# VH-VL binders against Cysteine desulfuration protein SufE (sufE): the designs that were tried, part 9

Target 1, 144 residues: Cysteine desulfuration protein SufE (sufE), of Wigglesworthia glossinidia brevipalpis (q8d2j8)
Amino acid sequence: MNKFIKKINFIKNFSSCENWEEKYLYIIELGNKLSPFPEKFRKNSNLIPGCQNDSWIYLIYENTKKIKFYGDSNSLIVKGLIAIIFILHEDLKLSEILTFDVKPYFNKLSLTNYLTPSRVQGLSSISKFIKKSARCLLIKEKIL
Short names: E, the ipSAE of ESMFold2; O, the ipSAE of OpenDDE; V2, 0.75 times the mean of E and O plus 0.25 times the DockQ between their complexes.

## First folded at step 5 (VH-VL; framework fv_cilgavimab)

Design t8 (from g2 with heavy chain G101S)
Fold by ESMFold2-Fast, scan of step 5:
Structure t8 (fold): chain C 144 residues (1-144), chain A 122 residues (1-122), chain B 112 residues (1-112)
Amino acid sequence: as target 1 above (144 residues)
Amino acid sequence: EVQLVESGGGLVKPGGSLRLSCAASGFTFSYAWMSWVRQAPGKGLEWVGRIKSKVDGGTTDYAAPVKGRFTISRDDSKNTLYLQMNSLKTEDTAVYYCTTSYDFWSDYFDYWGQGTLVTVSS
Amino acid sequence: DIVMTQSPDSLAVSLGERATINCKSSQSVLYSENNKNYLAWYQQKPGQPPKLLMYWASTRESGVPDRFSGSGSGAEFTLTISSLQAEDVAIYYCQQYYSTPTFGGGTKVEIK
């Protein structure tokens, strides 16, 4: 059972929100479903560059070789956007994460159409950082 | 009906302090980014600063002329925006408007209060 | 800060004629990632607060008459009033919201 909704259900639910207040609340709700960020990983190496609000991402393998996504932000809306990025990458293998393109989903959902330049840049930074984190995880996997 | 009502303006001496209030109604204040914009008599518009919603970090940003002297705060339980003005200068004389960025993603101002006049003079 | 420059400072137009107001930004306010121009236009009448007319350079605010139109992209923008009416006498301001908000100096529109 997943704490996160699947990509298909997310797209359906987000598209069914009738106004921006509902979309805004839904984004925040998604952020609240993220697992608590472990304080031991809250360090500069996991801080996302280019985000206006301090934001962190950390990826690790669980015992079952499943990728665990940890994310947090001092902005509830940015935390929700991180959750959306995680949902879009949910159930992907590490190699698939490295080549996955989020832009068609951003366009389909019109996420970038209404955001300030700093937040669009933030989404791009989050997307780049998750790929960087995946590459780091891949290197750790191969070294072991 | 969206309404913004400013209060607290008046005459103050250079170096003095004054606190403005803006009572908001007709929208979900707690989700809105709020700004102060001022206009000196016979002059154009000048953005003073903003405060983001608490859900968007609750951070403040200020225009260079007021940074370090003015503080913006909000009380979501009272639907009220504040502007604390310290170390006032004659150049701060202006009508101060409370404005919304109800579109949470942008800083264009869809609603304005009537304004409150602040006069900094001896 | 992005500096906004309006021209002309004042404009006299006959009733029913076209009024054109120009706004230039010191740098582009077009964001390439979403192809949006972060530019708004306001109307201010004496003794009143400004009223939003236009946002995203060319999107009319609800209730604004269709004689008002916005055009331009990047660093050069125009507000056009196609057939000036008496109630359109006001000062018009452009504003960028690409970064920290800044306003143009205003253009006073009056009847010729």
Scores: ipSAE 0.214, ipTM 0.738, lowest interface PAE 4.6, mean pLDDT 86

## First folded at step 6 (VH-VL; framework fv_cilgavimab)

Design u1 (from t15 with heavy chain D103G; at its last look DockQ between E and O 0.84; V2 from the best seeds 0.00; counts 0 for: pae E 8.3 > 2)
Fold by OpenDDE, look of step 6:
Structure u1 (fold): chain C 144 residues (1-144), chain A 122 residues (1-122), chain B 112 residues (1-112)
Amino acid sequence: as target 1 above (144 residues)
Amino acid sequence: EVQLVESGGGLVKPGGSLRLSCAASGFTFSYAWMSWVRQAPGKGLEWVGRIKSKVDGGTTDYAAPVKGRFTISRDDSKNTLYLQMNSLKTEDTAVYYCTTGYGFWSDFFDYWGQGTLVTVSS
Amino acid sequence: DIVMTQSPDSLAVSLGERATINCKSSQSVLYSENNKNYLAWYQQKPGQPPKLLMYWASTRESGVPDRFSGSGSGAEFTLTISSLQAEDVAIYYCQQYYSTPTFGGGTKVEIK
């Protein structure tokens, strides 16, 4: 299981960082808290298009009907960004994920202000991929 | 305090090789994107290349004029950035600056070394 | 690569007068996703490395006097020194970091 801090505490912690070096480190630390990415999920179908670094995301329903987020990247910083995105999606239903926008949070934290355009695009790609995955899960749930 | 100190500059003949070093201190070097920027005598600034942090993939990019001839590397254990320059040309004559960006993951540069002069001449 | 063009190449301005430096990019360096202009300005004095003045086109670096201001968006940018001081004599460079970094040719600012 992902051992993530709660969204509200994440925001507080991130905002308390004194400089971007600390923020950078914190992001990396968050990435390191990602659950191990199951190799069986490391398929092209779960590869996020548009990322500078190979990155994978997979969503599943746990037995408790809770959404489990799996993510990985060849970049530790991207892993951290994925972790942040996962934190932001905590406790959301599949239907809510479809309309959830992470951009306001990233703007609030000024995360997008200091990223390269390609990295920002990567974040958008991750968000889109999550929505796509959630949509697929909803469809499967309706069929079953 | 962030410090960048370049070394290794000197006189070299065309076709020769030279290796520049940049000793970094005052920040977590291993997290920083590092760049080389050069300036020919009396000329403007020219970005040479960049190496990203290992945690960000550690990839390198180079300006077209130096691509294939120059190699940027880093030793994080030594907080040192390197620029291996091969097949040097007279037009490579310049002061070479070691730089790093704001937040250590941007391509604008808020920290600069004093530079080291490389002269390529017959 | 994005080509940066500065104008003028040199500028002589009387003390206390306004100095205006222009920078044009071959393509927009405004990223629509975050609405940020990936444009920086530097000041370089003789025998010194460049010093960052502005980033995101208009954000002053810490310690930069208020008389310096950056403006513009997209592909047209301007660095303005509202009241030129003696210590402002330098060469100024714009630089885009929207893609692989490229610098303008520089503008030499002198006292008239």
Scores: ipSAE 0.550, ipTM 0.869, lowest interface PAE 1.1, mean pLDDT 92
Fold by ESMFold2, look of step 6:
Structure u1 (fold): chain C 144 residues (1-144), chain A 122 residues (1-122), chain B 112 residues (1-112)
Amino acid sequence: as target 1 above (144 residues)
Amino acid sequence: EVQLVESGGGLVKPGGSLRLSCAASGFTFSYAWMSWVRQAPGKGLEWVGRIKSKVDGGTTDYAAPVKGRFTISRDDSKNTLYLQMNSLKTEDTAVYYCTTGYGFWSDFFDYWGQGTLVTVSS
Amino acid sequence: DIVMTQSPDSLAVSLGERATINCKSSQSVLYSENNKNYLAWYQQKPGQPPKLLMYWASTRESGVPDRFSGSGSGAEFTLTISSLQAEDVAIYYCQQYYSTPTFGGGTKVEIK
């Protein structure tokens, strides 16, 4: 994210939207606030399998040993969904990411209620890929 | 107030072409998925196809009977949905409805136009 | 494509009596990940476009009278009008939106 958004503020803002048009625009806005995706990491190994739109995720350590999430998609809505998932993972350590469950937040926000089956599958694929990425990063940390 | 107004229907001979338009107002057209649904006289409803918003990739999907003959397009600057119908058959005779669901991004339809009649006859 | 079959084709019901419309899909429209049935119901009166009545099989659209209810799951669904009114004379359609949208053939409801 270019700008920090606390998950508490996200939940309040999304829940206060009057209708799905406002929620839709807010999702797109969140996607637009993602940090630019580094082109050197736009590789097939960082593509999310099982998404109907080309989407990339890359995790690295920031200088302060915090985890930096990069994400992008050729769909503005999917990019926004990636941003939401990143917000839900804020301040988590690698070990916490491995066990973190996004489903209670999806349920609380009614995020999946109007999505097609393929879009619900896409959210699951994003979450699964983040856990895979965190596991790989943890293994590298252990070796080094 | 959401309004969808179809136009461009008329009489055409088999093998001919026709272009339908749907003028939209009262919602953010550029973020909406748009569909065409048709109804032959005295018959049931048949989904024709859909175009996604440009932000969702702008892709189209079509029902099998019209695939390759019909093309859905949109002009977000004019809030207008189009249906180009080529190689028309008598079986394409129907009222054509422009549809969307305001405030959601799914394939069930809350808002409908009044329809425009297309007659394909010798 | 998922084939939607409605029964009966036509139904005559006395004012104030219950009307029951059945809809079957050729495969399940229940998505296990979210436990939602991707099924909608529409009402179409003569000379008018269709009007959305129900979605997710049993959720009533805003402004639809509570005498309309939907039930069923998986591949079998029912629309019920608990006490038929004169304004309910129409053709009713089911529609799945699990995949490429398809409609049932319709059920005409008339006053006996």
Scores: ipSAE 0.007, ipTM 0.647, lowest interface PAE 8.3, mean pLDDT 85
ESMFold2 (binder alone), look of step 6: mean pLDDT 94; pTM 0.955

Design u2 (from t16 with heavy chain V55L; at its last look DockQ between E and O 0.04; V2 from the best seeds 0.00; counts 0 for: pae E 17.0 > 2, placed apart)
Fold by OpenDDE, look of step 6:
Structure u2 (fold): chain C 144 residues (1-144), chain A 121 residues (1-121), chain B 112 residues (1-112)
Amino acid sequence: as target 1 above (144 residues)
Amino acid sequence: EVQLVESGGGLVKPGGSLRLSCAASGFTFSYAWMSWVRQAPGKGLEWVGRIKSKLDGGTTDYAAPVKGRFTISRDDSKNTLYLQMNSLKTEDTAVYYCTTEYYWSGYFDYWGQGTLVTVSS
Amino acid sequence: DIVMTQSPDSLAVSLGERATINCKSSQSVLYSENNKNYLAWYQQKPGQPPKLLMYWASTRESGVPDRFSGSGSGAEFTLTISSLQAEDVAIYYCQQYYSTPTFGGGTKVEIK
């Protein structure tokens, strides 16, 4: 599984970066913490639309009610961003994911200040895709 | 101090080829998005193309006028940016600048002195 | 591509007077998601490469004198030199990086 730092520690670490270069490197490091993306999940149905780089996300809802996040991208930056998004979603229930907004965190960390519009849009797409996936899982589990 | 030094410019006939180089120093080259911007004599600035860092997929983008004819590449081990120009046209005559893009933002924070490419019969 | 239009093409201003350069984009370069204007300004002196002056429409690059200021949002932008100095003689370019980078045609600023 993903070996991510806790949300609160992530925020602290990110905020402690001296410059944007360090921030981006840290983002890359986080991306490298992503669990290997199972090839069986690398399907078009898991391809995130609207990303400049091919990116995939797959959520597994286990019987323990734990959500496993899988993500990958052809961009290391995007991988890192996916990792951040996963960190932000830690310990959320499926139902909570549906209403969870990552924007306040991105704004707090100024993550979108130096990204291209397309990259920012990509972040939104990732978030939307996660919500969509969560919704599907809720339906599948007859929770919703 | 950031330094960008272009080389390889010169006189070439239409239909010819030329390869420009940009030697970079003073920053972590491998992390940087790099672009070429050209300026025809007495004219304005025109973006030519970009190569992203490996961190961001290392992909390239080109302006419509040069797409299919120009190729941007990089050798991170040499801190060098390249512009391979094929099928050159007279309208390609310009000073070619290599530039960095500040933290992948899309604006050009550092510029070289440029190298002149003249395409003429 | 987004077309950038600058006005005027040339401007002669007396020393110590205000110089105003306008830049218009064919479409908005303000991204609603982050509320950032993807607009930069450059200064190019004779025989020199361009130099970055402003980014995000109004943020001065390091080392840029306070007399330079950027304003505007959306599709209308202005570069202002509050008190023109001799060293400010140059051609100024706006550039959008909301999409594929494009430059304005430039404005030549001279001393009257």
Scores: ipSAE 0.631, ipTM 0.888, lowest interface PAE 0.9, mean pLDDT 93
Fold by ESMFold2, look of step 6:
Structure u2 (fold): chain C 144 residues (1-144), chain A 121 residues (1-121), chain B 112 residues (1-112)
Amino acid sequence: as target 1 above (144 residues)
Amino acid sequence: EVQLVESGGGLVKPGGSLRLSCAASGFTFSYAWMSWVRQAPGKGLEWVGRIKSKLDGGTTDYAAPVKGRFTISRDDSKNTLYLQMNSLKTEDTAVYYCTTEYYWSGYFDYWGQGTLVTVSS
Amino acid sequence: DIVMTQSPDSLAVSLGERATINCKSSQSVLYSENNKNYLAWYQQKPGQPPKLLMYWASTRESGVPDRFSGSGSGAEFTLTISSLQAEDVAIYYCQQYYSTPTFGGGTKVEIK
């Protein structure tokens, strides 16, 4: 399956859920598919500020200069929201992450219709933290 | 299923104008970069130009032979891509394909069936 | 612009035999920051639009048979059809997307 079909399949699957319970379960399912979060990066410096639930994001170049996204949360819904945001960032270069806007995708999916106000605020915090993390990686890349 | 359907091709005299349309369905059009690629009869493929999503400012890029003569636009509310061709030359004779670029990557994953533009005296 | 040169212009291959198509770019299409080769391959059968076969030089598009493989890096690339089938008669194009997209001149594959 090409990458364009993978993204469109995500949108179609979410849109085909018949009720809020199915949408919630699908979000949780996506979170469960995230790579295990390395415990050595579970530090306060990687904690997303302004989230009611403890949530972590870490971006790293692996030995091959591949960008790997790690994310975790003590809330299954927030972990699922992190997974969705990672899906939307797939195959972006580090510099492209800095300019990428997830808002049009959230609007298309009407994602906020299924979230509490505190979780809507959490989406903004997640998006902001990813951009901060990408800036830090670019700085390290230039120094190293 | 992703579908791209071109229309508006035909016969036109040198110096004339023609507007092509591409109707898109089966994907989120407003998030996609869209391109036109042409193929002269019996010849190879040539990229014509692109229009970026509004996420990237909706800007356009053109190949040198068409710059200043061709204009690409999009109407996201109608899922439609346009190619306005002015000051047409016989060298512009080709099948014109509407294509998608996998967002920011630049390879062309979906193609329409094409519409023939013939420029002759 | 990056010039893409394909060789040969045409080849005739017996059914079940290997077909090899070469593509050379006038400069490297390897992006050092992500270690990706910005190269794609397309198949165009008579009367049809092009179809994406390969991207990132060696990643096969979904639904493309395993007999198609891509290799190479930097400025030299190869598309290989390991066991030619009658349905593989087509013109094959390489394309770089490192910068302004450009295509190779095409390689016509025929049955010998």
Scores: ipSAE 0.000, ipTM 0.505, lowest interface PAE 17.0, mean pLDDT 83
ESMFold2 (binder alone), look of step 6: mean pLDDT 93; pTM 0.948

Design u3 (from t16 with heavy chain K54Y Y107F; at its last look DockQ between E and O 0.78; V2 from the best seeds 0.00; counts 0 for: pae E 9.8 > 2)
Fold by OpenDDE, look of step 6:
Structure u3 (fold): chain C 144 residues (1-144), chain A 121 residues (1-121), chain B 112 residues (1-112)
Amino acid sequence: as target 1 above (144 residues)
Amino acid sequence: EVQLVESGGGLVKPGGSLRLSCAASGFTFSYAWMSWVRQAPGKGLEWVGRIKSYVDGGTTDYAAPVKGRFTISRDDSKNTLYLQMNSLKTEDTAVYYCTTEYYWSGFFDYWGQGTLVTVSS
Amino acid sequence: DIVMTQSPDSLAVSLGERATINCKSSQSVLYSENNKNYLAWYQQKPGQPPKLLMYWASTRESGVPDRFSGSGSGAEFTLTISSLQAEDVAIYYCQQYYSTPTFGGGTKVEIK
């Protein structure tokens, strides 16, 4: 499973970065902490549309009601961004994921201040994909 | 201090080839997006192309006028940016600037002094 | 590609007077997701490479004097030199980086 720092600590660490370069490196570091992406999940159905780089996300809903997040990308920075998004979604229920908005956090952290529109769009795409996946899981589990 | 030093410019005939180099120092080159911007004599600025850092996939983008003829590459071990120019045309005559892209945003914060490429018969 | 149009092509202003340069983009360079204008301004003095003056339309680069200011949003932007100095003689370029980078045609600023 992903070995991520807690959300609150992530926010503190990220905010303590002195400049965007440090933030960038930290993002990359977070990406490297992603769990290995199972090859069996690397299929088109899990490919995130709208990303500049091929990226995949897969959610597993366990019987314990825990959600396992898997993500990968051909871009290290995107991997990091995926990691951040996963961190932000920590401890959320499937139903909560449907309404969870990452944008306030991105704004708070100024994460999107220096990204190209395409990259920002990629973030949105990742978020949307997670919501979609969560919705599918809810339906599958007959929760909705 | 950030320094960008272009080299390799000169006189070349139409249809010829030339390779420009840009030696970079004073920053972590391997993480930087790098671009080439050119300026024809007495004319304005024209973006030529860019190469992203390896963490962003190391992909390249080119302006339409040079696509298929120019190739941008980088050697991170040497902190050097390259511009391979093939099938040169007279309209390619310009001062070519090596530039960094500020925090990968798409604007150019540091510029070299430029190197002149003259394509003439 | 987004086309950038600057006006005027040249401007002669007396020392100490205000210089105003306009830049128009063929489409908006304001991104709604982050409310940022992907617009930069450069100064190029004779025989020198361009120098970054402004980014995000109105943020001054470090070391840029306060007399330089950027304004505008969407597709119309303005670079203002509140009090023109002799050292400000240069060609100024706007550049959008909302998509594939493109520059305006430049505005030559001279002393009247």
Scores: ipSAE 0.613, ipTM 0.884, lowest interface PAE 0.9, mean pLDDT 93
Fold by ESMFold2, look of step 6:
Structure u3 (fold): chain C 144 residues (1-144), chain A 121 residues (1-121), chain B 112 residues (1-112)
Amino acid sequence: as target 1 above (144 residues)
Amino acid sequence: EVQLVESGGGLVKPGGSLRLSCAASGFTFSYAWMSWVRQAPGKGLEWVGRIKSYVDGGTTDYAAPVKGRFTISRDDSKNTLYLQMNSLKTEDTAVYYCTTEYYWSGFFDYWGQGTLVTVSS
Amino acid sequence: DIVMTQSPDSLAVSLGERATINCKSSQSVLYSENNKNYLAWYQQKPGQPPKLLMYWASTRESGVPDRFSGSGSGAEFTLTISSLQAEDVAIYYCQQYYSTPTFGGGTKVEIK
């Protein structure tokens, strides 16, 4: 199947929402579609620092050729924002994740126009944590 | 049409308590961030506090003068915002407005007509 | 907390003339990561609640006439009414939402 289907569908569906209430509901829906976070990885090393809500991210090779993103939060809306970020990283290799910038997409969709500074910092913290996780995987890969 | 209707204001002696209600309609209340803003007679506006939607954690924040005395809560099944005011002081005398916060922004797009709280001996 | 200072406290303007209201914050309310100024303006007529006019410093709320415009960045902002109408007689407040919300002291606009 086309490797960009999830990203294209997200952009189309989000842009089709009539108002921020519908967009808010759609973000929560995306969070609810995330795979269950493996409880053995729900630990402090996978907590995102500087987030108001407790949030976890874990990256792992699914079958040595594809990267699986796990994410969770004790806030449904933050969990939805994590899901959006994962959609934007779909089918990226580790090296591409290290240089990928989510901010242009958030700006084009007007997500950041209405966020407080602390929430914008939270999204930046999520993106930075993904890059940290990708660097760790790359280092582990090189010592195998 | 968005409508916010405050009630429960009145005359209270210093040290007393009062509970304000705000009935909401015309929008999905359960996803809204809600705030209270007050205005002393002839004075400017002062933010009192907020409560986030439960889907966004349901947390509250308060202005310093009211921390520990005021409690904001919500009942999403009744589309109602509450302000419990304890240990009232004369400086709490104001019109209290119920407001909606534009999605995660911190500014207030819809306002009720307000309810007057008078704290005097 | 960020202190918001408005000037003047009051002003009288002839019908059809320009009214200019200034707002200064004790620290910048521009967030460089999204390039947004966390500044709103409200209009309050006697016996009425405040009404949102502007947000993000220069974005008009729906239904607000074109004669209202906002400008400025960082710590200094201006609300301009290009041609004052009788219905514009009100008190105008600025508000920052960069952090804990705080309001300016208000500027009363009257017809001369």
Scores: ipSAE 0.007, ipTM 0.627, lowest interface PAE 9.8, mean pLDDT 86
ESMFold2 (binder alone), look of step 6: mean pLDDT 94; pTM 0.952

